# VH-VL binders against q8ixk2r445to577: the designs that were tried, part 147

Target 1, 133 residues: q8ixk2r445to577
Amino acid sequence: FFGMLQNKGLTDYCFDYNPPDENQIVGHQVILYLCHGMGQNQFFEYTSQKEIRYNTHQPEGCIAVEAGMDTLIMHLCEETAPENQKFILQEDGSLFHEQSKKCVQAARKESSDSFVPLLRDCTNSDHQKWFFK
Key: E = the ipSAE of ESMFold2; O = the ipSAE of OpenDDE; V2 = 0.75 times the mean of E and O plus 0.25 times the DockQ between their complexes.

## First folded at step 7 (VH-VL)

Design p97 (framework fv_axatilimab)
Fold by ESMFold2-Fast, scan of step 7:
Structure p97 (fold): chain C 133 residues (1-133), chain A 121 residues (1-121), chain B 107 residues (1-107)
Amino acid sequence: as target 1 above (133 residues)
Amino acid sequence: EVTLKESGPALVKPTQTLTLTCTFSGFSLSTYGVGVGWIRQPPGKALEWLANIYWRDDKYYNPSLKNRLTISKDTSKNQVVLTMTNMDPVDTATYYCARIPYGDYEGFDYWGQGTMVTVSS
Amino acid sequence: DIQMTQSPSSLSASVGDRVTITCLASQDISNYLAWYQQKPGKAPKLLIYDASSLESGVPSRFSGSGSGTDYTLTISSLQPEDFATYYCQQHDNLPLTFGGGTKVEIK
């Protein structure tokens, strides 16, 4: 699948990656932002290796979660996807992170109107349901 | 300043259709993520959510009442309309419209004053 | 549907008292919980969102806490204007659901 990765519960919010330096695409946190329909920083690819790729720049970035962390960060993609970069998009819309056994949830950062995706225990929450648009 | 106000009939007969209008100011339903919802409260009872409508015309209904409810908006008039078919005395309640500030299911930050609808003979 | 159970259904308190109201969700709602205050004959007013975030303009004596399925609204020093009915509401899943309300009455 290709497109904007949108949340069911946090309507009109999409995965968004906006690195401050276009020549350094790794190491920063993935955020959620209002879906603008223009691709670019909100355009992702879900691959057969269960990766969520950010293909707007070369080399390609792949979303990962560091061991013991709950935030999604951009890493360099590898020829064989490591376990920390594998997310299973399930039929019910859940985005399951294989290594941690947790699900990606839309969450408010610092109890403000700023939002981020992060790992939480899997529930039937609409804030844990995602789809490509 | 954000304001919302409900309008509609104070008395409805059983089997009739109720039409309520929410007129608002201080925000626009063209704003990204903004929505308006309807909530009702029977006398002396708890709040019950009915329906939400959002800036891109996404509509959500309480499944227990979905067959009876229709929500629509007129962005140019700053209005949201709720219709409820086949009214019954148990639908007697104060009906509120309220703003949803962002594009999720988060709490209602500004409410109208409410309009009392009595369903009787 | 997520069921919200609020307790107590009513309580009597005096000005200056510390008041606590509990809200239990039938499943984990991941802090997507709001608290409202409703005075007789008036519309509800938002006090707290995301379980613990104080709405702008709401006095600091109001606070929210909790996680998972168990949430609490606390009024640290009850004032005369705080006598009202309080409702919790989950905003994690549709349909949106409210607790049964807690009426805070003068003792």
Scores: ipSAE 0.103, ipTM 0.735, lowest interface PAE 5.0, mean pLDDT 87

Design p98 (framework fv_axatilimab)
Fold by ESMFold2-Fast, scan of step 7:
Structure p98 (fold): chain C 133 residues (1-133), chain A 120 residues (1-120), chain B 107 residues (1-107)
Amino acid sequence: as target 1 above (133 residues)
Amino acid sequence: EVTLKESGPALVKPTQTLTLTCTFSGFSLSTYGVGVGWIRQPPGKALEWLANIYWRDDKYYNPSLKNRLTISKDTSKNQVVLTMTNMDPVDTATYYCARMPYGDHEFDYWGQGTMVTVSS
Amino acid sequence: DIQMTQSPSSLSASVGDRVTITCLASQDISNYLAWYQQKPGKAPKLLIYDASSLESGVPSRFSGSGSGTDYTLTISSLQPEDFATYYCQQHDNLPLTFGGGTKVEIK
């Protein structure tokens, strides 16, 4: 699967990675932004190793969750995906982070109208369901 | 200032079609993330969601009423129209339109409501 | 459909009282809950969204809390203008569903 990774619970919000410095593509939080249909910073690839890859810049980035954290951060991809970079996209649309046993949920950033993907306990919430478009 | 106002008939006969118009100001349905929805409230009862429409013409309907409902917008006129077919006395209610500001389904500003009575 | 159950259906209170209204969802709604205030003959007004986020212009005496299936609206010190019916609404899954309402009446 590849394309724009959209949330079912929000109207037209997609995974988006827009680092403030394109010469430093790793270490920043993945956000959710209104889907623009242009690919670019919203284009992701879901791989056979269960990675969510950001291929717009080189070197390629892979979404990861640091131990004890709930935010999705861009890391460098490895030939063999480490456990913190593995997300299982299930048939119901849930995105399960095996290492933490949690699901990716669209959540409003505190005191703002912006949204971010966060790890939360798995539920049947539409805000925890994702699909490529 | 954000304002919404509902308009339509106060009285409808059973089996007729109801058409309600929401006219708004202070925002545009061309703005990213913005939508307008319809909610009704029968006398002395709870609120019931009917339908939502968003800036890209995405439409959502209450499944219990979906075959009876049509929602549409005219962005240039700042209007959203709800049509409901085959009216029944049980559909007697105050009908509200309301804004959703951020691509989610919370309603931050509401119109004053318009009372629709269905009777012979 | 997600069922929203509010309790109590009505309560009597005096100015200055702490008022608590509860809302129970039939499944986990991941904090996607809004609270509305409706005064007689008027449209509802948004008080709180995402369970605990206070809408701009709403007095700080209103607060929301909770998670999972159990949510609470609290008015820390009831004012004369707060006598109204309050509704919860889940905005997690379609169809959107509202609670049955809680009427806050003068004691």
Scores: ipSAE 0.552, ipTM 0.859, lowest interface PAE 2.0, mean pLDDT 90

Design p99 (framework fv_axatilimab)
Fold by ESMFold2-Fast, scan of step 7:
Structure p99 (fold): chain C 133 residues (1-133), chain A 120 residues (1-120), chain B 107 residues (1-107)
Amino acid sequence: as target 1 above (133 residues)
Amino acid sequence: EVTLKESGPALVKPTQTLTLTCTFSGFSLSTYGVGVGWIRQPPGKALEWLANIYWRDDKYYNPSLKNRLTISKDTSKNQVVLTMTNMDPVDTATYYCARIKWGEYDFDYWGQGTMVTVSS
Amino acid sequence: DIQMTQSPSSLSASVGDRVTITCLASQDISNYLAWYQQKPGKAPKLLIYDASSLESGVPSRFSGSGSGTDYTLTISSLQPEDFATYYCQQHDNLPLTFGGGTKVEIK
């Protein structure tokens, strides 16, 4: 699967990664932004290693969650995907983070109009259901 | 400042079609992330969601009423129109239109409401 | 459909009282809950979104809390202007559903 990774509950919002520049591809939080269909910062690939890859720039980025955190951060992809970079995209649309046993949920950032994907206890929420378009 | 106002007939006969217009200002449905929904409230009863329309013309309907409802927008006129067929006395209610907050399903600004009575 | 159950359906309290009303969802709604205030003869007004985020311009005496299926709206010191019916709404799944309302009467 590849394309725009959209949220079922948060209408027309997509995974979005806008790195500061090509020298600082990693270490920043993945956000949710209105789906624009222009590829680039919203184009992701779900791989057979259960990675969510950001292939727009070199080196390729892989979404990860650091120990004790609930935010999705861009890391460098590794030859063998580490456990913190593995997400199971289930048939119901849930995106299950294997290492933490939690699901990716669309959430509002503080008291703002900004949205981010966060790890939360798995529920049947539409805000925890994702699909590629 | 965001404002919304509902307009339509105050009285409708059973089996007729109801058409309600929501006219708004202070925002545009051409703006990304914006939507408008319709909610009704029968006298003394709870709120019931009817339908939403969004900036990309995505439309959602309450499944219990879906076969009776049509929602449309005219972006150039700042209007959203709801049509409901086969009106029945049980559909007597105050009908509200409201703005949807930035791609979500909560309603941050509401119109004053328009009372629709269905009787012969 | 997600069923939203509010309790109590009505209550009477004195000015200055702490008032708590509850909203129970039939399934986990992941904090996607809004609270509305409706004064007699008026349209609803958004008070709280995302279970605990206070809408701009709403007095700080209003607060929301809860998670999963159980949510509460608290008014820390009831004022005469708080005479109203309060509604919860889940905004997690379509169709959108509202609670039955809680009428707060000031004694």
Scores: ipSAE 0.281, ipTM 0.785, lowest interface PAE 3.6, mean pLDDT 89

Design yd1 (framework fv_axatilimab; at its last look DockQ between E and O 0.05; V2 from the best seeds 0.00; counts 0 for: pae O 11.7 > 2, placed apart)
Fold by OpenDDE, look of step 9:
Structure yd1 (fold): chain C 133 residues (1-133), chain A 123 residues (1-123), chain B 107 residues (1-107)
Amino acid sequence: as target 1 above (133 residues)
Amino acid sequence: EVTLKESGPALVKPTQTLTLTCTFSGFSLSTRGVGVGWIRQPPGKALEWLANIYWNDDKYYNPSLKNRLTISKDTSKNQVVLTMTNMDPVDTATYYCARLKYYGSGRYGMDVWGQGTMVTVSS
Amino acid sequence: DIQMTQSPSSLSASVGDRVTITCLASQSISRYLAWYQQKPGKAPKLLIYAASSLQSGVPSRFSGSGSGTDYTLTISSLQPEDFATYYCQQYYSTPYTFGGGTKVEIK
């Protein structure tokens, strides 16, 4: 699966990553932004290794969850996907992070008008449903 | 069914600009992860990639020819246009357009090609 | 640029033969390698992508293998319609580059 990763509950919002430096694409947080389909910042791929790749740049980036965190951070992809980069996109649209055993939920960033994907306890909320478009 | 067809002049004079149009069906450049590429092949020689254009209007050119190439798209017409300036007899070749299909990890392959159009550069 | 060195440039074979064509990249292309078949007066046809994935509609006698810099196209049992020129192509990075081609001729 590839393309825009759009949230069901937070209508018209997609995974978005726009690093400030194109030569240093890792270390920043993945956010949610209005789905626009322009550029490369909203193009992701779910791979057979259970990675969510930001794969329009070299080196390729993979979404990871750092220890103790509930945010999604861009790391470099590795030949063998590390545990903290493994996600399961289920048929029902839920995006499950294997290591933390949490689900990715569209949420409002505290004290902000912006939105971000956050790890939360898995529920049946549409805010935890995602699909590629 | 995906099809592509190249059109343009069969004969171009040296120093003139070549304009080729690729008209395609069975897919749309409004679809994310899709592109169109141009490739040429001189008679009896190997293939040479020229340029790519993608759904998001991202463009890539062969560095050896970059200053001579311009690629553009008209999504509504399902067309991609390639222009090449300052043509020379060495540019005589069959020119192909092909669909770029996403094969993962940000890479695209050319899975379906047009029949090609022969362009001869001669005075 | 990534150079693709294809070998042999030509070979003669008979129907039923096992044919092997090799492509060497000047650097690792991480299996982003395609194989094409081209017959005279026709456009190239995609046979293999991702080094070893068979394109839909392509006979199973065609197979691809390899990793890193070394890749191989194999025709397990050559058929009459397989006499053609074959090209490898890397799509690891732009500019995309092709091998010099291998013409498979009738012995």
Scores: ipSAE 0.005, ipTM 0.617, lowest interface PAE 11.7, mean pLDDT 93
Fold by ESMFold2-Fast, scan of step 7:
Structure yd1 (fold): chain C 133 residues (1-133), chain A 123 residues (1-123), chain B 107 residues (1-107)
Amino acid sequence: as target 1 above (133 residues)
Amino acid sequence: EVTLKESGPALVKPTQTLTLTCTFSGFSLSTRGVGVGWIRQPPGKALEWLANIYWNDDKYYNPSLKNRLTISKDTSKNQVVLTMTNMDPVDTATYYCARLKYYGSGRYGMDVWGQGTMVTVSS
Amino acid sequence: DIQMTQSPSSLSASVGDRVTITCLASQSISRYLAWYQQKPGKAPKLLIYAASSLQSGVPSRFSGSGSGTDYTLTISSLQPEDFATYYCQQYYSTPYTFGGGTKVEIK
């Protein structure tokens, strides 16, 4: 699958990656932003290795979660996907993060009206349901 | 041509409720990715963002004013309405509405502004 | 809230001068930054969006640069119509916040 990765519960918000430096693709947090339909910073690919790739720039970035953290950050893709970069997209739309055994949820940033994808205990919430558009 | 125009009372007494209407043409709030925001500017001071409303009826408010602000839209009339309760002399400002629209790389700003309407709060 | 600090608050310049205005964000805003021009008695006009993208119809003498927390607006050769107050604005997160403004005055 590839396209905009949209949340079922947080209507019209999509995965978005907009690094502050165009030459520094790695190391910044993935955010949620209003879906615009233009691709670019909202264009992601779900691969057979269970990666979520940001491939509109070179080198290709892969979404990862560091051990003990709950934020999704951009890493360099590897030939063999490490466990921290594996997300199982299930039939019900949940994104299950292999290494942490948690699910990706659309959530408000602390003390902010901004939204980000975070790892949370898996629930049947629509805020944990995602689909490619 | 895209235009926005603010309307409302020029004079408001302390404790009263202010209602401002933004009437626009040349675009629709049923179009995905568009919104309308309200911004104010007290005389001689900086711009202050108040609230946004988007095509999907998502609403955002400045937290410092959230309990006083209500934003709504009437898509069929091309209007966005801002209501602000319990007006105080410090709320004296020029009030603007502006269009929000996505630009290349998915980023956006306020690209077209109304002329502004001056609201004076005085006893 | 994200604080936006503009410098200088005012400057005096002559036609033909290169003018630079800086904007510092209290945290990284991922280039979700706009620059506006405001002439006395008028509404602000969008000049730059996404930190460096020139709005349609805006003269090429205006340019924006920066990333992370540090952003700059440059006017390469000041014209008489450019004497105005300039504002930066972050739209990375709500509340959207503006800088205090920089008044560009005739020398």
Scores: ipSAE 0.006, ipTM 0.552, lowest interface PAE 10.6, mean pLDDT 85
Fold by ESMFold2, look of step 9:
Parts: sequence; structure tokens; C-alpha cells
Structure yd1 (fold): chain C 133 residues (1-133), chain A 123 residues (1-123), chain B 107 residues (1-107)
Amino acid sequence: as target 1 above (133 residues)
Amino acid sequence: EVTLKESGPALVKPTQTLTLTCTFSGFSLSTRGVGVGWIRQPPGKALEWLANIYWNDDKYYNPSLKNRLTISKDTSKNQVVLTMTNMDPVDTATYYCARLKYYGSGRYGMDVWGQGTMVTVSS
Amino acid sequence: DIQMTQSPSSLSASVGDRVTITCLASQSISRYLAWYQQKPGKAPKLLIYAASSLQSGVPSRFSGSGSGTDYTLTISSLQPEDFATYYCQQYYSTPYTFGGGTKVEIK
């Protein structure tokens, strides 16, 4: 799959990545923003290695969640996908993080009116359901 | 000042269960991104990672020892407990606990270690 | 499992020497690497995190470098207090393996 990764429950919001330095894409948080499809910020690929790639930039970025964290951040992709970069997009739309055994949920950022994808215990909430468009 | 201290028995018989407690001060496991890990070192040998536990109760175990290890925390007591079953003389080592610190940008390190506790497994 | 091959296992050096220790990972670890110093009878001390970032309070004569599979720790001018055993550790995936250690001895 390739396209805009949309949330079912938080309608019209998509994964978005806008690093401040185009030559340093690593280490910044993935956010949710209104789906627009303009520029490079909202296009991701789900690969056969179970990666979510930000592949509009070279070298390509892969979404990761580090041990003990719940935020999605950008790492460099590797030849063999590491455990913290593996996500399973299930038939019911849930996005399961293999290492942590948690699901990606659309959430409101604590101190703002912005939204971010975060790891949470898996539920049947539409805020944990995702699809490519 | 951040400190950690290991406590538990110095001598354990083969097949017994070892319980080690890491008591720490100067930080809290309620702090996002913080964890505590256990590492052992047999006399004169290299370090071996055992297990980590994080602020959000995520737990990671050395796969070669996974069926023998249990890690837990009590955030209110500033304690982390490691239990290791079916001890064998080859498990004789100094056991350390250490704080796992998150440095941002996907980076971690064990930045403060306890002094270690020597555990001998012998009949 | 990611194997960390550390070289050399031992070396002898004089105060003032430049010392380089190598750590080779069996697969790319994306700079998820730390360096530790351990003196006899003491717990390890963190020197370098993220392959090249100096831990607070560590002298600037210590530096780390590398990417992919190949990593190095350098001591630019060896001091008397630097005679110790040095370990690398990857924290890219479990088990978070250590290298076998490099003992730096007085020549």
C-alpha cells in the first residue's frame, strides 16, 4: 500500500511528517493533520517487511516506536526491518506495533489542539482504525 | 543524585529461585521514557543483559533466559524486582541494576549503575 | 541475535597514546550503540551514547564514531585513570548484546 494513511474515527486526518531540516529526517515525531495530499508530507508506504515508510525522501524514513515510548518517530529504514519498526495493518483496520503489542490510536496532544498517533492498549475504537487512500 | 542499589541473597542453591530487588533514589519510574535494567557479569567475563522494565510497564527479556526471568516494578516504593528461576552454578555472577535513560532521537543508555551484588550458586 | 565483535580483546598503551577500540555488529544497528568503561571491582560507567554523543561528565578526550556495522571508541590522549576494560552494547533489538570487552593496560 501507498498513499495517505487516514484515521477512521478522527475523520479527514492523516499521518503527516514535516521535518524542519530536509537533510535530517530522523528523530522527529509523526503527527496527524488534515488530509490534503499536497507536497511530500502525507505519503507513506506499507511494505512487505511491515514497515511504514516515508519514501518521498532519500534516504527513506521508517516509522518506529522506541522501547518504553508511545510516540511514533522517524528512523532510517534498514535492509532488515528492526522490531521497533514493524507494524501489522490488520484486516479490521487496526495498526498493531509488533514489539510493544500495542495499537496506534489517534489522540489529542496534551497541551494543544493538535493530534498525534500514539501507542495505546488495543481496543475496537474507530480511533485505532486506519486505511490508505 | 541518582543512585541504585541491588539487594538479595549472596548464596543460592541450585534449582532455587533468585529474587533481587533494585532500590533507587533521585528519579522516578513515573517519568516518561525512563527504565531500569538488569545486567550480570560472571567473574572475569563479559557483561550480559537480562531484562528491562520501563515507566509504562513495558518489559523486555533476554530470549535465552525468558522462561526463567520475571521483572516487575513498584513505582511508589522506587523498586524493581527481578526473579530468576532454576538457578545453576553457571549463573554465578555479579548482578547489576541500572537506569535506562532516553536521550531523544531514538537513543538510550544505562547512565547510572548500582554497585552490584555478587550471587554465588553452589550446593 | 546481533553479535558484537569487539577488537582488540586487549592492548597495552602508554600515557599520552591515542587508543582506538573497534566494535563490529553482525548487522546494521543504526547507531544504537553505547560505550562503557569498567574498572576492576566497579560497575560500568557510560561514556558514549548514540554511537558518538558524549555522556555528561565524561572527558572530551573520549569520542565515538561509526555507522552501519562498524563503530569505534577513541581516546585521544590516554590518561592514568583510563586504564580499564571497555565494552560496547547495541540496543537496536533484543537481546541487547555487549561486546566481549577490550582491556586497556599500562605498557
Scores: ipSAE 0.007, ipTM 0.665, lowest interface PAE 8.7, mean pLDDT 88
ESMFold2 (binder alone), look of step 9: mean pLDDT 91; pTM 0.931

Design yd10 (framework fv_axatilimab)
Fold by ESMFold2-Fast, scan of step 7:
Structure yd10 (fold): chain C 133 residues (1-133), chain A 123 residues (1-123), chain B 107 residues (1-107)
Amino acid sequence: as target 1 above (133 residues)
Amino acid sequence: EVTLKESGPALVKPTQTLTLTCTFSGFSLSTRGVGVGWIRQPPGKALEWLANIYWDDDKYYNPSLKNRLTISKDTSKNQVVLTMTNMDPVDTATYYCARLKYYGSGRYGMDVWGQGTMVTVSS
Amino acid sequence: DIQMTQSPSSLSASVGDRVTITCLASQSISRYLAWYQQKPGKAPKLLIYAASSLQSGVPSRFSGSGSGTDYTLTISSLQPEDFATYYCQQSYSTPYTFGGGTKVEIK
């Protein structure tokens, strides 16, 4: 699958990666932003290795969560996907992070009115349901 | 069935601007992961990539020709237009447009091509 | 620019032969490589994308392999309709350069 990765509960919001500097495309947090047209910053791919790839720039970015953290950070893709870069997109739309055993949830960013995807205990909330558009 | 067809002048004088139109059917350039590219081939020589335009209006140009090339799309008309300024006899070639299909992991392939249109640049 | 060198420039083969064409990139292209077939007077046809994935509708006798700088197109049992010129193309970095082509001729 590839496309805009949209939240079922926060219905107008999509995964978005907007690095402030194209020379440093990795290391920044993935955010949620209003779904615009089929644009570069919102174009993601779900791979057979359970990666969520960002392919707008080279080198390719892969979403990861560091041990003990709950934020989704863009890392360099590896030839063999490490466990921290693996997400299971389940039939019910939940996005399960294998390493942490938690689910990706649309949540308010701590210090602002903006939204970000965060790892949370898995629930049946629509804020934890995602689909490619 | 997916088809693309190139149209434009067969003869161009040196220093003139070439305008080529690619008209397609069987797909929409509003579909994510789809694009249209332009490729040329001088008689008896290898293929040379010129420019790509994607569903999201993202554009890529061959850097050696970038200052001469402009690519644009009209999604409602199913057309992609390439303009190339300051034509020279060395630009004589068959010009092709082709559909770009996304196959994953940043990789595209040109899966359907137009028949090509021959452009001769001569005074 | 990334230079793509194809070898051989031409080869002669018989129906039923195994044909191997190589493509060398001047730097690693991380399998951002496609193979195209072109018959005289015709537009190219996509055979392989992402170095090793067979395009839908292309006969299984065609296969691609390779990584880094070294890539190969193989035709396991050459058929009469396979006599054509074959091109590799890298799409790792602009300009998306083609190789010089390999002409596969009868006998």
Scores: ipSAE 0.006, ipTM 0.590, lowest interface PAE 12.6, mean pLDDT 87

Design yd11 (framework fv_axatilimab)
Fold by ESMFold2-Fast, scan of step 7:
Structure yd11 (fold): chain C 133 residues (1-133), chain A 123 residues (1-123), chain B 107 residues (1-107)
Amino acid sequence: as target 1 above (133 residues)
Amino acid sequence: EVTLKESGPALVKPTQTLTLTCTFSGFSLSTRGVGVGWIRQPPGKALEWLANIYWEDDKYYNPSLKNRLTISKDTSKNQVVLTMTNMDPVDTATYYCARLKYYGSGRYGMDVWGQGTMVTVSS
Amino acid sequence: DIQMTQSPSSLSASVGDRVTITCLASQSISRYLAWYQQKPGKAPKLLIYAASSLQSGVPSRFSGSGSGTDYTLTISSLQPEDFATYYCQQSYSTPYTFGGGTKVEIK
């Protein structure tokens, strides 16, 4: 699958990654922003290794969550996906993070107009349901 | 209309800390794809980039000055603050803040600038 | 650090002239380049971003071109209000660096 990764509950919002410098494509937090339908900074690929890849920059980035954290950050992709970069996209739209045993949920970033994807205990909430558009 | 304005002291003594505030209107620093940067220009010299802060609170510093610089934002007040420690006469310059507009893949332009504030460092 | 070299450092031109300013990066910057105009005592004004995209409100006589390490700003027919200093800036890698400037003076 590839395309814009949109939230079912927060219906106008998509995964978004727009690093300020191409030489620093890693280390920044993935955000949610209004879907613009043009791909680019909102274009992601779900791979057979269960990675969520960001293909707009070179080298390609892979979304990861560091141990003990709940935020999604961009890492460099590896030949064999490490556990912190594996997300199981379930048939109901849930994104299950293997290392933490938690699900990706659309949430408001504190003290901000922005929304971000965060790891939360898995529920059947539409805010934890994602689909490629 | 988008506007930015710098404020701070006009005179600083050597070894002191400089604090400059950029107050802006017409945009929010919580909006994706925007940031605020600080640039300085010594009299008769070229422009020199100092630091950037972006909507997600990412901060970038000129490495030659990184140990002296701190940039922060207060989104509710529409302000960005730059602090520079251990001032020296060579730091005498006009200091500008500018809005950064992101155009994809790291490409950006400083599309609106403040008027600049002159800072003189002398004993 | 990426070094940006502008040439010439200064030039004299007449109204109606075609003016070309060049900017050379010490390494490839993949069109992560902007051009700014600065008049004496004033803040810089963005003319061009992403090497060739004209900023809204900037006259069409200004154009940018280039790729890799070599970039050019062209003013197709110089006007009286164009006498200023022009700067290129790369945003490919920190520190984001400016060229030394090109002063365009009346002949």
Scores: ipSAE 0.000, ipTM 0.542, lowest interface PAE 14.8, mean pLDDT 86

Design yd12 (framework fv_axatilimab)
Fold by ESMFold2-Fast, scan of step 7:
Structure yd12 (fold): chain C 133 residues (1-133), chain A 123 residues (1-123), chain B 107 residues (1-107)
Amino acid sequence: as target 1 above (133 residues)
Amino acid sequence: EVTLKESGPALVKPTQTLTLTCTFSGFSLSTRGVGVGWIRQPPGKALEWLANIYWNDDKYYNPSLKNRLTISKDTSKNQVVLTMTNMDPVDTATYYCARLTYYGSRRYGMDVWGQGTMVTVSS
Amino acid sequence: DIQMTQSPSSLSASVGDRVTITCLASQSISRYLAWYQQKPGKAPKLLIYAASSLQSGVPSRFSGSGSGTDYTLTISSLQPEDFATYYCQQSYSTPYTFGGGTKVEIK
């Protein structure tokens, strides 16, 4: 799959990666933003290694969750995907983070009008269901 | 400041095509999340949404009127055009254009409106 | 299409009164709702978006609340400039439908 990764519950929002500059695309938090349908900052690829890749810039980025954290950040992709970069996109649309045993949920960033994807206990909530378009 | 203004004919004969132009200033339709919508109001009646167009050229139409409506934009001219075919006396209304605040969001709202233009359909 | 039923169709009130207008959606609209004010001969003005968020420049006496199918607009202390027709609009799905309007008249 590739395209814009959109939330079923927060239906106007997509995964978005907007690093401070194009020379440093690694190490920043993935956000949710209004889906614009143009690809670019919202274009991701889901790979056979269960990675969510951001390939708009070089080097290629892969979404990861660091141990003990609940935020999704951009890391460098590796030849063999490490466990912290593996997400299982289920048939029901849930995005399961294998290493933590948690699901990616659309959530409001504290004290702001911004939204971010966060790891939460898995539920049948539409805020935890995602699809490519 | 943000302003929008509708222009077009005040009188249209039945079966003719209506073309309305919305000219705006103080914002750009190249800005992410921004759009322009058209709404009409027959004399003494409620508001009826017609169509929206957004910065990315996404278009939404009222399904009841979809086969009659075309919306387009010229971002460089700060204009949005609505075309409505096969006009009928029941289409007599004040037609408004308005700026849309957020694309597809719960924050959807028409935050600045034009003054409206009255279109009368009669023979 | 989602039907928006607005009540009452009209009401008479005095300056200083608390006014409540209700809007009922035919299905859950998940707070995708805006409120507008329209004065005679004028274009509508946005008051509330996302069911409860006050538009910038709108007096704090206006407030919105509700969830699911039931929404309300409240004017805590009616002022002379508030005599107008009020409309709700859902933006949950197309067509983006308006309520029939509530005319707030001088008592």
Scores: ipSAE 0.006, ipTM 0.534, lowest interface PAE 13.5, mean pLDDT 86

